# VH-VL binders against Large ribosomal subunit protein mL67 (mhr1): the designs that were tried, part 7

Target 1, 175 residues: Large ribosomal subunit protein mL67 (mhr1), of Schizosaccharomyces pombe (o60147)
Amino acid sequence: MLEKNKYLYIFRHIQTNQVLLSQGNVLKKTALFQLPYPLQKPVAPNGMRPAKLRKDHWVPLLKVEFPNESMFQSVFMQLLNYRKYRSVQPLTSDLLKLPIPVRRRKIMRQEVPNTIADLADILNKEKFPENSVRLQLSDKSDSEYADWPPSVQIDSEEIKLSRGFREKTTVDEAR
Short names: E, the ipSAE of ESMFold2; O, the ipSAE of OpenDDE; V2, 0.75 times the mean of E and O plus 0.25 times the DockQ between their complexes.

## First folded at step 16 (VH-VL; framework fv_lerdelimumab)

Design Q1 (from P4 with heavy chain V50R; at its last look DockQ between E and O 0.73; V2 from the best seeds 0.00; counts 0 for: pae E 3.2 > 2)
Fold by OpenDDE, look of step 16:
Structure Q1 (fold): chain C 175 residues (1-175), chain A 121 residues (1-121), chain B 109 residues (1-109)
Amino acid sequence: as target 1 above (175 residues)
Amino acid sequence: EVQLVESGGGVVQPGRSLRLSCAASGFTFSRYGMHWVRQAPGKGLEWVARISYSGSKTYYADSVKGRFTISRDNSKNTLYLQMDSLRAEDTAVYYCAKGGTFYSGYYFDYWGQGTLVTVSS
Amino acid sequence: SSELTQDPAVSVALGQTVRITCQGDSLRYYYASWYQQKPGQAPVLVIYGQNNRPSGIPDRFSGSSSGNTASLTITGAQAEDEADYYCNSRDSSGDWSYVFGGGTKLTVL
């Protein structure tokens, strides 16, 4: 689908609030590689990468429409780099004082707002044409974590979510 | 030209309330988070509060949480700080500042000249 | 809350180079911004995003970062550079709060 090439979807885990990036509205199994692997150095907390993708555990967080695939790819790669950068940084003293399970939860809870902020940062840097990027969120209030450049138009309508990595369509609503 | 102009400062007794205003111009006010930063006499800068671009989210320093309320009216391009239960340690020049986002960072690119709040018995 | 620490005072001879350093856990995750404040004036942004200069800021000002530190460097200090300098960053320990360093008073000799 030609439309798939210019759409960024970000998915959120319904329990852990972990975040996965996707090209298009279908989350692929390979997306799990975005999450830290516990055995990789620097050592990530155990359990951050599930062994299998449970589609029913992930819902769309936001959708970004870009003018073209090239812009999408640029932003996509930068988002991955941002996340990777944070994941390899040493933990703060405050975090180290916490038990491992608590620490993991705290880190994971920050993933959604940090990802949104990252997106805003990247878009600010890219300086795309005014209103050339369309942002739609499942929760519009999530956009409040960041300042947005003139290139970004925030959709007033929220994403209608269904479990299984798709927006609700008129067909879905009829079910 | 970007301009931020604070007002509402003055001398108040402890326990009293005061409301500060910041009039913004020269940029699209509704697109940016706004901040209050204060500076006690002879001391350093202290971040006080942030409000998101639409006003839906607010954040406070622990020192003022529960006592101060940051708000905004985007139709008037105005930022507010309601200060309740004022204490002597709240004495400071209060600056409004425009926020900006950059790669893994944040900055305040424009500041007002500040308004002095003195809490004294 | 996370803390950013700065030396309270540094001196530099006219025309020489000085580096002001900020240290804190937050700097591991977020770039610092730097502000110049002269007596009786509001702070002025001089460096953001590690090494970006706003319009009007001289090119003798530069920024760098390493580990849990950020630095502001003035190469060829001028008399007008005498001021207080503050670093700032997002607070990594808080929920979307911000923290300033204690400030560094720069004297130009």
Scores: ipSAE 0.533, ipTM 0.844, lowest interface PAE 1.1, mean pLDDT 90
Fold by ESMFold2, look of step 16:
Structure Q1 (fold): chain C 175 residues (1-175), chain A 121 residues (1-121), chain B 109 residues (1-109)
Amino acid sequence: as target 1 above (175 residues)
Amino acid sequence: EVQLVESGGGVVQPGRSLRLSCAASGFTFSRYGMHWVRQAPGKGLEWVARISYSGSKTYYADSVKGRFTISRDNSKNTLYLQMDSLRAEDTAVYYCAKGGTFYSGYYFDYWGQGTLVTVSS
Amino acid sequence: SSELTQDPAVSVALGQTVRITCQGDSLRYYYASWYQQKPGQAPVLVIYGQNNRPSGIPDRFSGSSSGNTASLTITGAQAEDEADYYCNSRDSSGDWSYVFGGGTKLTVL
């Protein structure tokens, strides 16, 4: 079912390495709700939410193609829940000894490998058909943060787009 | 059935080198990260090293960093540990272990029976 | 720095329930996995994640976690459960390092 193919898009911030999950190839402003926004003196673990979405600051990390909406929805919700649980945990005593800027950077740097590991864990549990899920990364070595089930086909070609997941389309190209 | 068979242990003098091997069967070796875990006589378990499924990412305990090298040959279904500059403290039974991931965590679902390395003057 | 702390020994009467605990900051971020080791044998995975049992592990083994503490519970302990038990977790302070607890010797009376 060609019209039912569904993609999970994951973006990385160019400076902080924070991660945003998206159902579409362009980030919506509501994706920022995935990031904590501290209203009190203590900074929330895993970083802060920017005032607005700067699309030029978020680059492709990976995309996943699912054969249908049901598989996509199952994986997307679980992945969001995994990272949400992690983001609300109290900071460890070792982290609290660090200056706030150092602590924040250390927490944010783990978001990429942790998100990739969480994705793989979910896919291992779901028992999808062999080769039913395609994974493409901007940096293929990032797949090495996890072990992948037989259901996952890792694309040998890296994502080459430098801005978002959307390719340029012109009227002449559409003809 | 998953099997892991370590070999290459023995008695060596401090400062010398030894290479351990782990032959894997019963699973698709190239799909899984692999580990070495050691246990000194009468002591607890200590994680030593991890290698990713293709071999491109390696990780080491601080106690062995710079002296030990984990590697794999996926065409031979074999995991290796090259141990250089051996010390008396490295005396232990060395287990190879197959890994799995859960919630960005890790677990060792299959273990070999281990090979003894004794570093003694 | 990060470490996992276990009591060195616990005892349980045959058929009774025992809980083995593991504490450490890393357990706020990563679930523990639990390993049983009998004398002269390799460790065996008994619990991973919150409460997942590998195939072949009896249902009397269960796991739980709260805060910085993980627990392995054996309901209706049997003589064959006498062993050393280790918890393991990823080190929340380091980059993909792993840490074992010191181990707990379980004696079945």
Scores: ipSAE 0.407, ipTM 0.761, lowest interface PAE 3.2, mean pLDDT 83
ESMFold2 (binder alone), look of step 16: mean pLDDT 91; pTM 0.946

Design Q2 (from P4 with heavy chain V50Y, light chain G49D; at its last look DockQ between E and O 0.04; V2 from the best seeds 0.00; counts 0 for: pae E 10.2 > 2, placed apart)
Fold by OpenDDE, look of step 16:
Structure Q2 (fold): chain C 175 residues (1-175), chain A 121 residues (1-121), chain B 109 residues (1-109)
Amino acid sequence: as target 1 above (175 residues)
Amino acid sequence: EVQLVESGGGVVQPGRSLRLSCAASGFTFSRYGMHWVRQAPGKGLEWVAYISYSGSKTYYADSVKGRFTISRDNSKNTLYLQMDSLRAEDTAVYYCAKGGTFYSGYYFDYWGQGTLVTVSS
Amino acid sequence: SSELTQDPAVSVALGQTVRITCQGDSLRYYYASWYQQKPGQAPVLVIYDQNNRPSGIPDRFSGSSSGNTASLTITGAQAEDEADYYCNSRDSSGDWSYVFGGGTKLTVL
């Protein structure tokens, strides 16, 4: 059995690119509370927080293996704080010029790169031991969103949905 | 195997009405949003309408809004398109298309073979 | 209503790589899907959610996006790839509306 307590999974919504943090590879319903906006239907384009967790709508963005649970918890909480802080910041004049739906979509599209950048910033500040943190990305190109500290070892293999995640064909009865 | 079979197409005069049907099989119909997409002869694809999996939400292209009504009967695995006040520019092959596994159906993973609607005097 | 624009026609030599690009404001916010249509046939989904391939679609088909553009790439074009290709996305101007590109006719030489 894998030590789930030391694994951080970051998921992105396949349509909205919203981001959820997870301890382990299974999203919990409570993860939806990470989203800063009230519960809304539908999930997209107007829903900033889905009313229900549809696990099949979320795909792993990256996986981080920490040396221990304590390090995981520290980074996890900091990530949440970064996101919260960002959500309460005043909107830029450029964003305010956009219609609300467009503005929301633009903000959501920035969540992935912002989250990756946040993670890198946090890890840079923590100064963990060299090569003590293992980072695996669903798309290796996403690693370019940030400069990673020496503590981070980027895995050459990408996360594949076949690695314990529900395949779309499992949800789609016809395929 | 997923199958979508359109029917109800034909030749009609302008101002008349026509109702298209799409019989679905090979998947749990009630779990997926459905779409109508049309293609005028020699032209490109045009999205026409969307209906959510439960039928509670419907949306239309501006070109057909107020004239067309999309509906579904999940007990019969059938999608409908009621076309009223038909115009010559409505002449097209009409496809029913299955939405994706996601709530909003941001893609069309299966298409019927289409049914031809010709509006002419 | 938002629009997606495509080049009306492109050509590729057999075995070569071709990229078909779709451009529009909606692509800044939504993933594109791509459809192949051969004469007298219904469209077939070849790429969805940026770079996902449905079962049965050859791996020579791939998708990408940048800014307000999405692209379908065929690496090692085959004769059977000659067809019309349409991009599609949600319409950013209207809730729950969809929009197709004008289509690109691909000729394999």
Scores: ipSAE 0.012, ipTM 0.559, lowest interface PAE 9.5, mean pLDDT 86
Fold by ESMFold2, look of step 16:
Structure Q2 (fold): chain C 175 residues (1-175), chain A 121 residues (1-121), chain B 109 residues (1-109)
Amino acid sequence: as target 1 above (175 residues)
Amino acid sequence: EVQLVESGGGVVQPGRSLRLSCAASGFTFSRYGMHWVRQAPGKGLEWVAYISYSGSKTYYADSVKGRFTISRDNSKNTLYLQMDSLRAEDTAVYYCAKGGTFYSGYYFDYWGQGTLVTVSS
Amino acid sequence: SSELTQDPAVSVALGQTVRITCQGDSLRYYYASWYQQKPGQAPVLVIYDQNNRPSGIPDRFSGSSSGNTASLTITGAQAEDEADYYCNSRDSSGDWSYVFGGGTKLTVL
């Protein structure tokens, strides 16, 4: 069975903790347009280098099932807008004085919790029916970065797929 | 009707310990993150600590890290602050505050009346 | 290491409009919330998520933000509005934390 076009998939980079949003259960190279630094630049403006898209370095962070496609599209666009707004803000003078590795750690530590908080903020504002939005995380403790509205049902089972968001089948179990 | 009632404040010598409690009622306690916020006499508000709805995540102001421990007992609707190695600069009214609605704990929508902690020789 | 800066004091004539400001780099990324504190009382939330008022807060209170600055505006100030006002926001420079401004004492003349 194919995944319905009402799912949001979010990936995390295993090394940098950068976040990418996806409409599909596999990450496409076009997702790189979400990063705050254009692909054309060799070095990020603040001294950080953008992550290359290596599919084996991007792991599931969470999956969201919405009641329908139009609700998915609304939330997806809002998440991209929140993320774009943050990515273009100037860095503080205190942050710019730090050595690049230290500065990088401080900035990138926030991408996962910020994305989760943004999702919760949007879902609180959208007034979806109670228990109508199903959230599944790779690490259930990450749900504690935000307070979720009554519309959200957090799946008790973590994402355990060894190859991203694809669900395992009997054929895959033989491997 | 949301109510938060702090207790356990008092006068204590430097280096000693004190445990604050906050009794919560009028809302589903286990669904909200909780905060401690303090105010030294004649001074402004200072955020002290946060604990997530389940108790799995805790965060502290730099001024209290390693000395204070926030905890909660969701079966008793009670928030706690264990304060060890108390210093004179910890003298303040300590408020229990409820994190906002069902999204992020960026604001404090209900506050207790506070309990005074005085650290002096 | 982020800070929120507020003017320590501001005055307004009865019935006039006053604006209390809060500045900090965290406000570029996160909404401010605003708290009123009268002498001997606990703080009370007056504005959250930019310009939302909790139940019981008069509509003369409003909020706004631009760049690294958030503002609380009181239109038609009344005697009971005399209080200390604090802004609060998430700290953008480190792990999950919160920061208050130093507070602004509002005097209604």
Scores: ipSAE 0.007, ipTM 0.580, lowest interface PAE 10.2, mean pLDDT 81
ESMFold2 (binder alone), look of step 16: mean pLDDT 91; pTM 0.939

## First folded at step 17 (VH-VL; framework fv_lerdelimumab)

Design R1 (from Q1 with heavy chain S104H; at its last look DockQ between E and O 0.71; V2 from the best seeds 0.00; counts 0 for: pae E 2.9 > 2)
Fold by ESMFold2, look of step 17:
Structure R1 (fold): chain C 175 residues (1-175), chain A 121 residues (1-121), chain B 109 residues (1-109)
Amino acid sequence: as target 1 above (175 residues)
Amino acid sequence: EVQLVESGGGVVQPGRSLRLSCAASGFTFSRYGMHWVRQAPGKGLEWVARISYSGSKTYYADSVKGRFTISRDNSKNTLYLQMDSLRAEDTAVYYCAKGGTFYHGYYFDYWGQGTLVTVSS
Amino acid sequence: SSELTQDPAVSVALGQTVRITCQGDSLRYYYASWYQQKPGQAPVLVIYGQNNRPSGIPDRFSGSSSGNTASLTITGAQAEDEADYYCNSRDSSGDWSYVFGGGTKLTVL
């Protein structure tokens, strides 16, 4: 009788615009492993992973409601694979010519549009029923990074939560 | 079926302006991003500009940035390209194109017949 | 300037197999799409994604990619396949932009 997860939550870092994907409406510390570790691979810029998860630095980017858990899981895993594939590629020669701080900012600035485009690409490939996937964004203009299939209904109301995807509370949050 | 019909091409002197139009039919125009792609005589294809499905985001090739403006009117199913400060190197056939994404890729699945812009003294 | 490099010309004997290649850093991130253009005509999409054909494109056309290289293969080339072929990809070096290769003129002998 337990409710199955059918929601995808995506967060954006307030300063760097890095993106984290989440199965829940609250980020877990392990989500930081989605970001490159400093000096781990020659293609990753130094210092792109924060030392700790600061929940006050991560705000809602978007959430997606799927018809069921199976569809959620399929899209979530594909999104993680898209991001991982992109993060391990060699840097282009144009990027390598930039000073390291500039290079980091340019790479990280692409994460929001790339994540939104990846989501749309996956949804265009999948054969979901018309209007069966509900998308809500914190900034509705971000939906304009991509073209959406008929299966996606973009919510007219923006996410207005000030911290995470849930109301502020002391019950489920460390102080 | 899907149809894209460009108009507004012609002969113009350097430094002048032209406005191209593309009439779209056969698909829900307001759902898709649209593009302009050009081809100079005897040369290859060059992407020029993109506009998002509602018109809120626009993107330009470096060669035209600051001189060209892409826009759309979703109530008229029409795409526009305002070309200012025209140069001889802007001489080309201009194509209207519909875009799409699939499997880590981007593509232009429908093209108009093109309209010729000639910039000469 | 183009980030995608194609050989300017390739020849194939009638009925034989030819491969047209496209190289560039963007292809490590995004699969190419391929366009056929005959004189006086608009380009026509022949391959998109990894190896998808739009309706009406013969199955003798196929695509593949590895590393920073994409390939268009035509098996059993026919006289009507004589055309210019362009690859296209999203540019990976900066903001949202799209880049075409310089084009390959295919001659069927």
Scores: ipSAE 0.463, ipTM 0.780, lowest interface PAE 2.9, mean pLDDT 84
Fold by OpenDDE, look of step 17:
Structure R1 (fold): chain C 175 residues (1-175), chain A 121 residues (1-121), chain B 109 residues (1-109)
Amino acid sequence: as target 1 above (175 residues)
Amino acid sequence: EVQLVESGGGVVQPGRSLRLSCAASGFTFSRYGMHWVRQAPGKGLEWVARISYSGSKTYYADSVKGRFTISRDNSKNTLYLQMDSLRAEDTAVYYCAKGGTFYHGYYFDYWGQGTLVTVSS
Amino acid sequence: SSELTQDPAVSVALGQTVRITCQGDSLRYYYASWYQQKPGQAPVLVIYGQNNRPSGIPDRFSGSSSGNTASLTITGAQAEDEADYYCNSRDSSGDWSYVFGGGTKLTVL
């Protein structure tokens, strides 16, 4: 039986490239709270937190298998902290010079790379046993954003989950 | 012990090409991004290029975009920098550096001794 | 690209404390790493992150950050600490690019 409690799934929004962390492959509605509050300062762009979880708007970004739940929890919490840290930082002068739509897009595009880099950083610090952490990505090229410690084994196969968290079918592959 | 050894430097005329190599040892080369950093005589450090661990992604400083190409052969533990259309301002000691990630940042924990590239008429 | 600024030169008396500061927008989002370079030598990583020292770096070297600044502090400067010091961070304006400060020449008096 699959131990869901040791699996980290990260989902990406198909339009905004926002990311959500999940324990297991079922994305809960409460995961939306990971996104910045609209009223928080610095003020997040409008629409950064969807009112509802639309499963069809999210695709798996990566899957991480940890040796145990404790390791998962440690990494999960650290990832949340990293994201929180970024969310409270003021915008740079360069970003402020950009039109709001452009600025929003630029910020959103950084979520996936930053999250992957965060994961790599955390795993580098944790010093888990060699090849004890299995990383599978929907797009293997996304792993190239970071350096990976010996504890991480990157799978050659991509995640077989599709939009709505269903297994990929031949029809899905054609899209 | 981690070692990085640059080679390929020399004197070239403007507009010419040069290829630098960096031989790496003492660590799992294929797991880490690699960088080129240069330093003009009497000047500061300038980041030049980065290549991801597998070589699939490359990044360049604006000053070298379109002219320089960073590549790697993981089977040979070697990093390369193809420098085309060289200019006088490209004159520098070129260092290869090993990358590493830390909390909200990046570092270069090991550097080679560098190889001198001189672009002059 | 974003810039990191450093004072071009600072001095410290032997045994005293000196702080070298790096400033830039990138530092609001990313920690800095610091490099020591002596004449005719390659740079050496001395501090990274909040206050991490690589193996072999004396404990008199420490790092800190605040706002858009990062600082390298040498507590009890020694003669051998005379060198150029560079800060580095990821460039916040670029796509996975990196930027160095202009460097600070430290003279030990």
Scores: ipSAE 0.342, ipTM 0.796, lowest interface PAE 1.8, mean pLDDT 88
ESMFold2 (binder alone), look of step 17: mean pLDDT 92; pTM 0.947

Design R2 (from Q1 with heavy chain S104Y; at its last look DockQ between E and O 0.73; V2 from the best seeds 0.00; counts 0 for: pae E 3.9 > 2)
Fold by ESMFold2, look of step 17:
Structure R2 (fold): chain C 175 residues (1-175), chain A 121 residues (1-121), chain B 109 residues (1-109)
Amino acid sequence: as target 1 above (175 residues)
Amino acid sequence: EVQLVESGGGVVQPGRSLRLSCAASGFTFSRYGMHWVRQAPGKGLEWVARISYSGSKTYYADSVKGRFTISRDNSKNTLYLQMDSLRAEDTAVYYCAKGGTFYYGYYFDYWGQGTLVTVSS
Amino acid sequence: SSELTQDPAVSVALGQTVRITCQGDSLRYYYASWYQQKPGQAPVLVIYGQNNRPSGIPDRFSGSSSGNTASLTITGAQAEDEADYYCNSRDSSGDWSYVFGGGTKLTVL
């Protein structure tokens, strides 16, 4: 059997720093279900789901290359479970004391570091071969939110992917 | 076997500075975040600071923020704590600790034996 | 304000079972880890995650958690288990800080 490399793509919202996971390099509208309160309109003041998916507002955060589908599926499912677990926890009394806009920003601000830490926690628990998983980030300093096992090779080059879907027609700058 | 050995403790006057070191061996030091934890005489444990594996991200307890600086030298397998503007309440045994995992199972799996810092006039 | 609350002292008869508890809002998000400390010694990790024991820790030590409470259970307590026990967790406020409980002195009678 032929095993093909599989990629996990993680996107960040340019303004809120919320995070979306994808198995493709293009986000689907259904990715919004990953955010708390999956209805289009947030329920209660702690709701954080955008009204719609604006593909031009989501940029690459990182990608992970796995040597086969089995490893990819295991990590992807666990990462989604970490996010679901966090999303259903009650807010703490300290968070509830904050003004609603401040509370929302504080929670959303933690999505990037939390997601990177979740990914590393999953990879540290797995027993993958040394250097079998390649990690590439748009900002390499984001790797510092976590400790990485010997199975992970952090690429020295940052991601050069463009923003999500681009408009069909573009205009080049004159030289 | 994993070993963490602290040094640099001693008696110091309030307002002065002191630098602690922790020599690490028995694991790949550069792959792990490191911590300082302190314990005042007769009191409980208090987390002080964390540093990421390369040193680019640091975190501090509110009680020491702005006065203490955690750092590391991965080429020497050494963790440091620079303590400035020392106060009497900083008197404690200072432990170097290695972290294990992050969110759902975070823990300090290896500890040094500690070094005593006494801040007195 | 994130705090972990422990009873300051508990007692157990030799060979009996004891439970040491730890309560706090952060335990809804993060598992506790448990540390044993004997006088004049550094802390030793005894339980992490839900119920993981490091190598060398007797199987009479176990952990559990529910809601905002974590528990350390010692079944068949031995004289050598007499020590201070601390719980620890990450602070749920998102400031990347860590918090210890105040400690519980276990006396084996």
Scores: ipSAE 0.364, ipTM 0.742, lowest interface PAE 3.9, mean pLDDT 83
Fold by OpenDDE, look of step 17:
Structure R2 (fold): chain C 175 residues (1-175), chain A 121 residues (1-121), chain B 109 residues (1-109)
Amino acid sequence: as target 1 above (175 residues)
Amino acid sequence: EVQLVESGGGVVQPGRSLRLSCAASGFTFSRYGMHWVRQAPGKGLEWVARISYSGSKTYYADSVKGRFTISRDNSKNTLYLQMDSLRAEDTAVYYCAKGGTFYYGYYFDYWGQGTLVTVSS
Amino acid sequence: SSELTQDPAVSVALGQTVRITCQGDSLRYYYASWYQQKPGQAPVLVIYGQNNRPSGIPDRFSGSSSGNTASLTITGAQAEDEADYYCNSRDSSGDWSYVFGGGTKLTVL
């Protein structure tokens, strides 16, 4: 079994591209509170914060292995802060010109690349030891959204978890 | 010391093609996104294109989409800009710039001295 | 695409303080970086983020942000500070592009 306290998993919703952060490879119900606050403008539709966590609706985006729990916690908290910051910012004029459904989709599409960029930024600032942080992505191309410091080692092998957090099988690959 | 050296500039006729190069040294080239930024004579800076650290993702300004192609060879520490279907408005000094991520943003911390591209009939 | 707006020209007396401001929707989400360009030279990064100075940049240069604006402040302007100054930010349109302001010509009197 993997030591959960030093592993960051980031999950992506298969439909909305919303992002959830997790300590360890099992999402907790409380992770849903990471989704947009009801008071945010624009007001998040009910669909943006599901009442229940459906594991089959989430796929791993990336996995980060830290040298220790302290480093994990630091990065984890900073990631949450970055996301929160974006969520409370007023919409740009360009976005306001778009129909609400289109606007929402456009905003949500940015969650994955923005989260990856956030991670890279945080890790750049932290100045961890060289190759001390291991990054594995479900899609390696997602790492291209950012510059990575020497502390980060990007695995060539992609994450083996699938929807529902199960190991990928040949059947899954055929989908 | 970080160095970026552009080359390949010159005078070309409209509709022709030109390929610019940027030789990079003094940093781990393969870990950073690279950019082209241009400046028309007597005008301001205009971002042209970005390529990710591995070259897998590219982004372009609307003004050059479909005409310019940014690429890189990490084994040679070289950045390229293939410019096709050149127009008079593409006349500019072209800079290569090293990218960097900071808190809620992006910067270009190192620039080359630029290479002049003149498109004229 | 998003736009960043700057005053085309400003002046400052020697030893005085001047603020160059950049405005645009992108600045609501992203911090700006600032570049100094002297005639015939390549741009030089002078400020990025809230108030970060690269090595070699004098401490009289500082940065700030508010709302949809970012500002570069030179406290105690020197003759050598006469230059064009450009702000830059990531484009908030969602295509991961970048945008420069129109530039501000600073004259030191």
Scores: ipSAE 0.380, ipTM 0.815, lowest interface PAE 1.4, mean pLDDT 88
ESMFold2 (binder alone), look of step 17: mean pLDDT 92; pTM 0.948

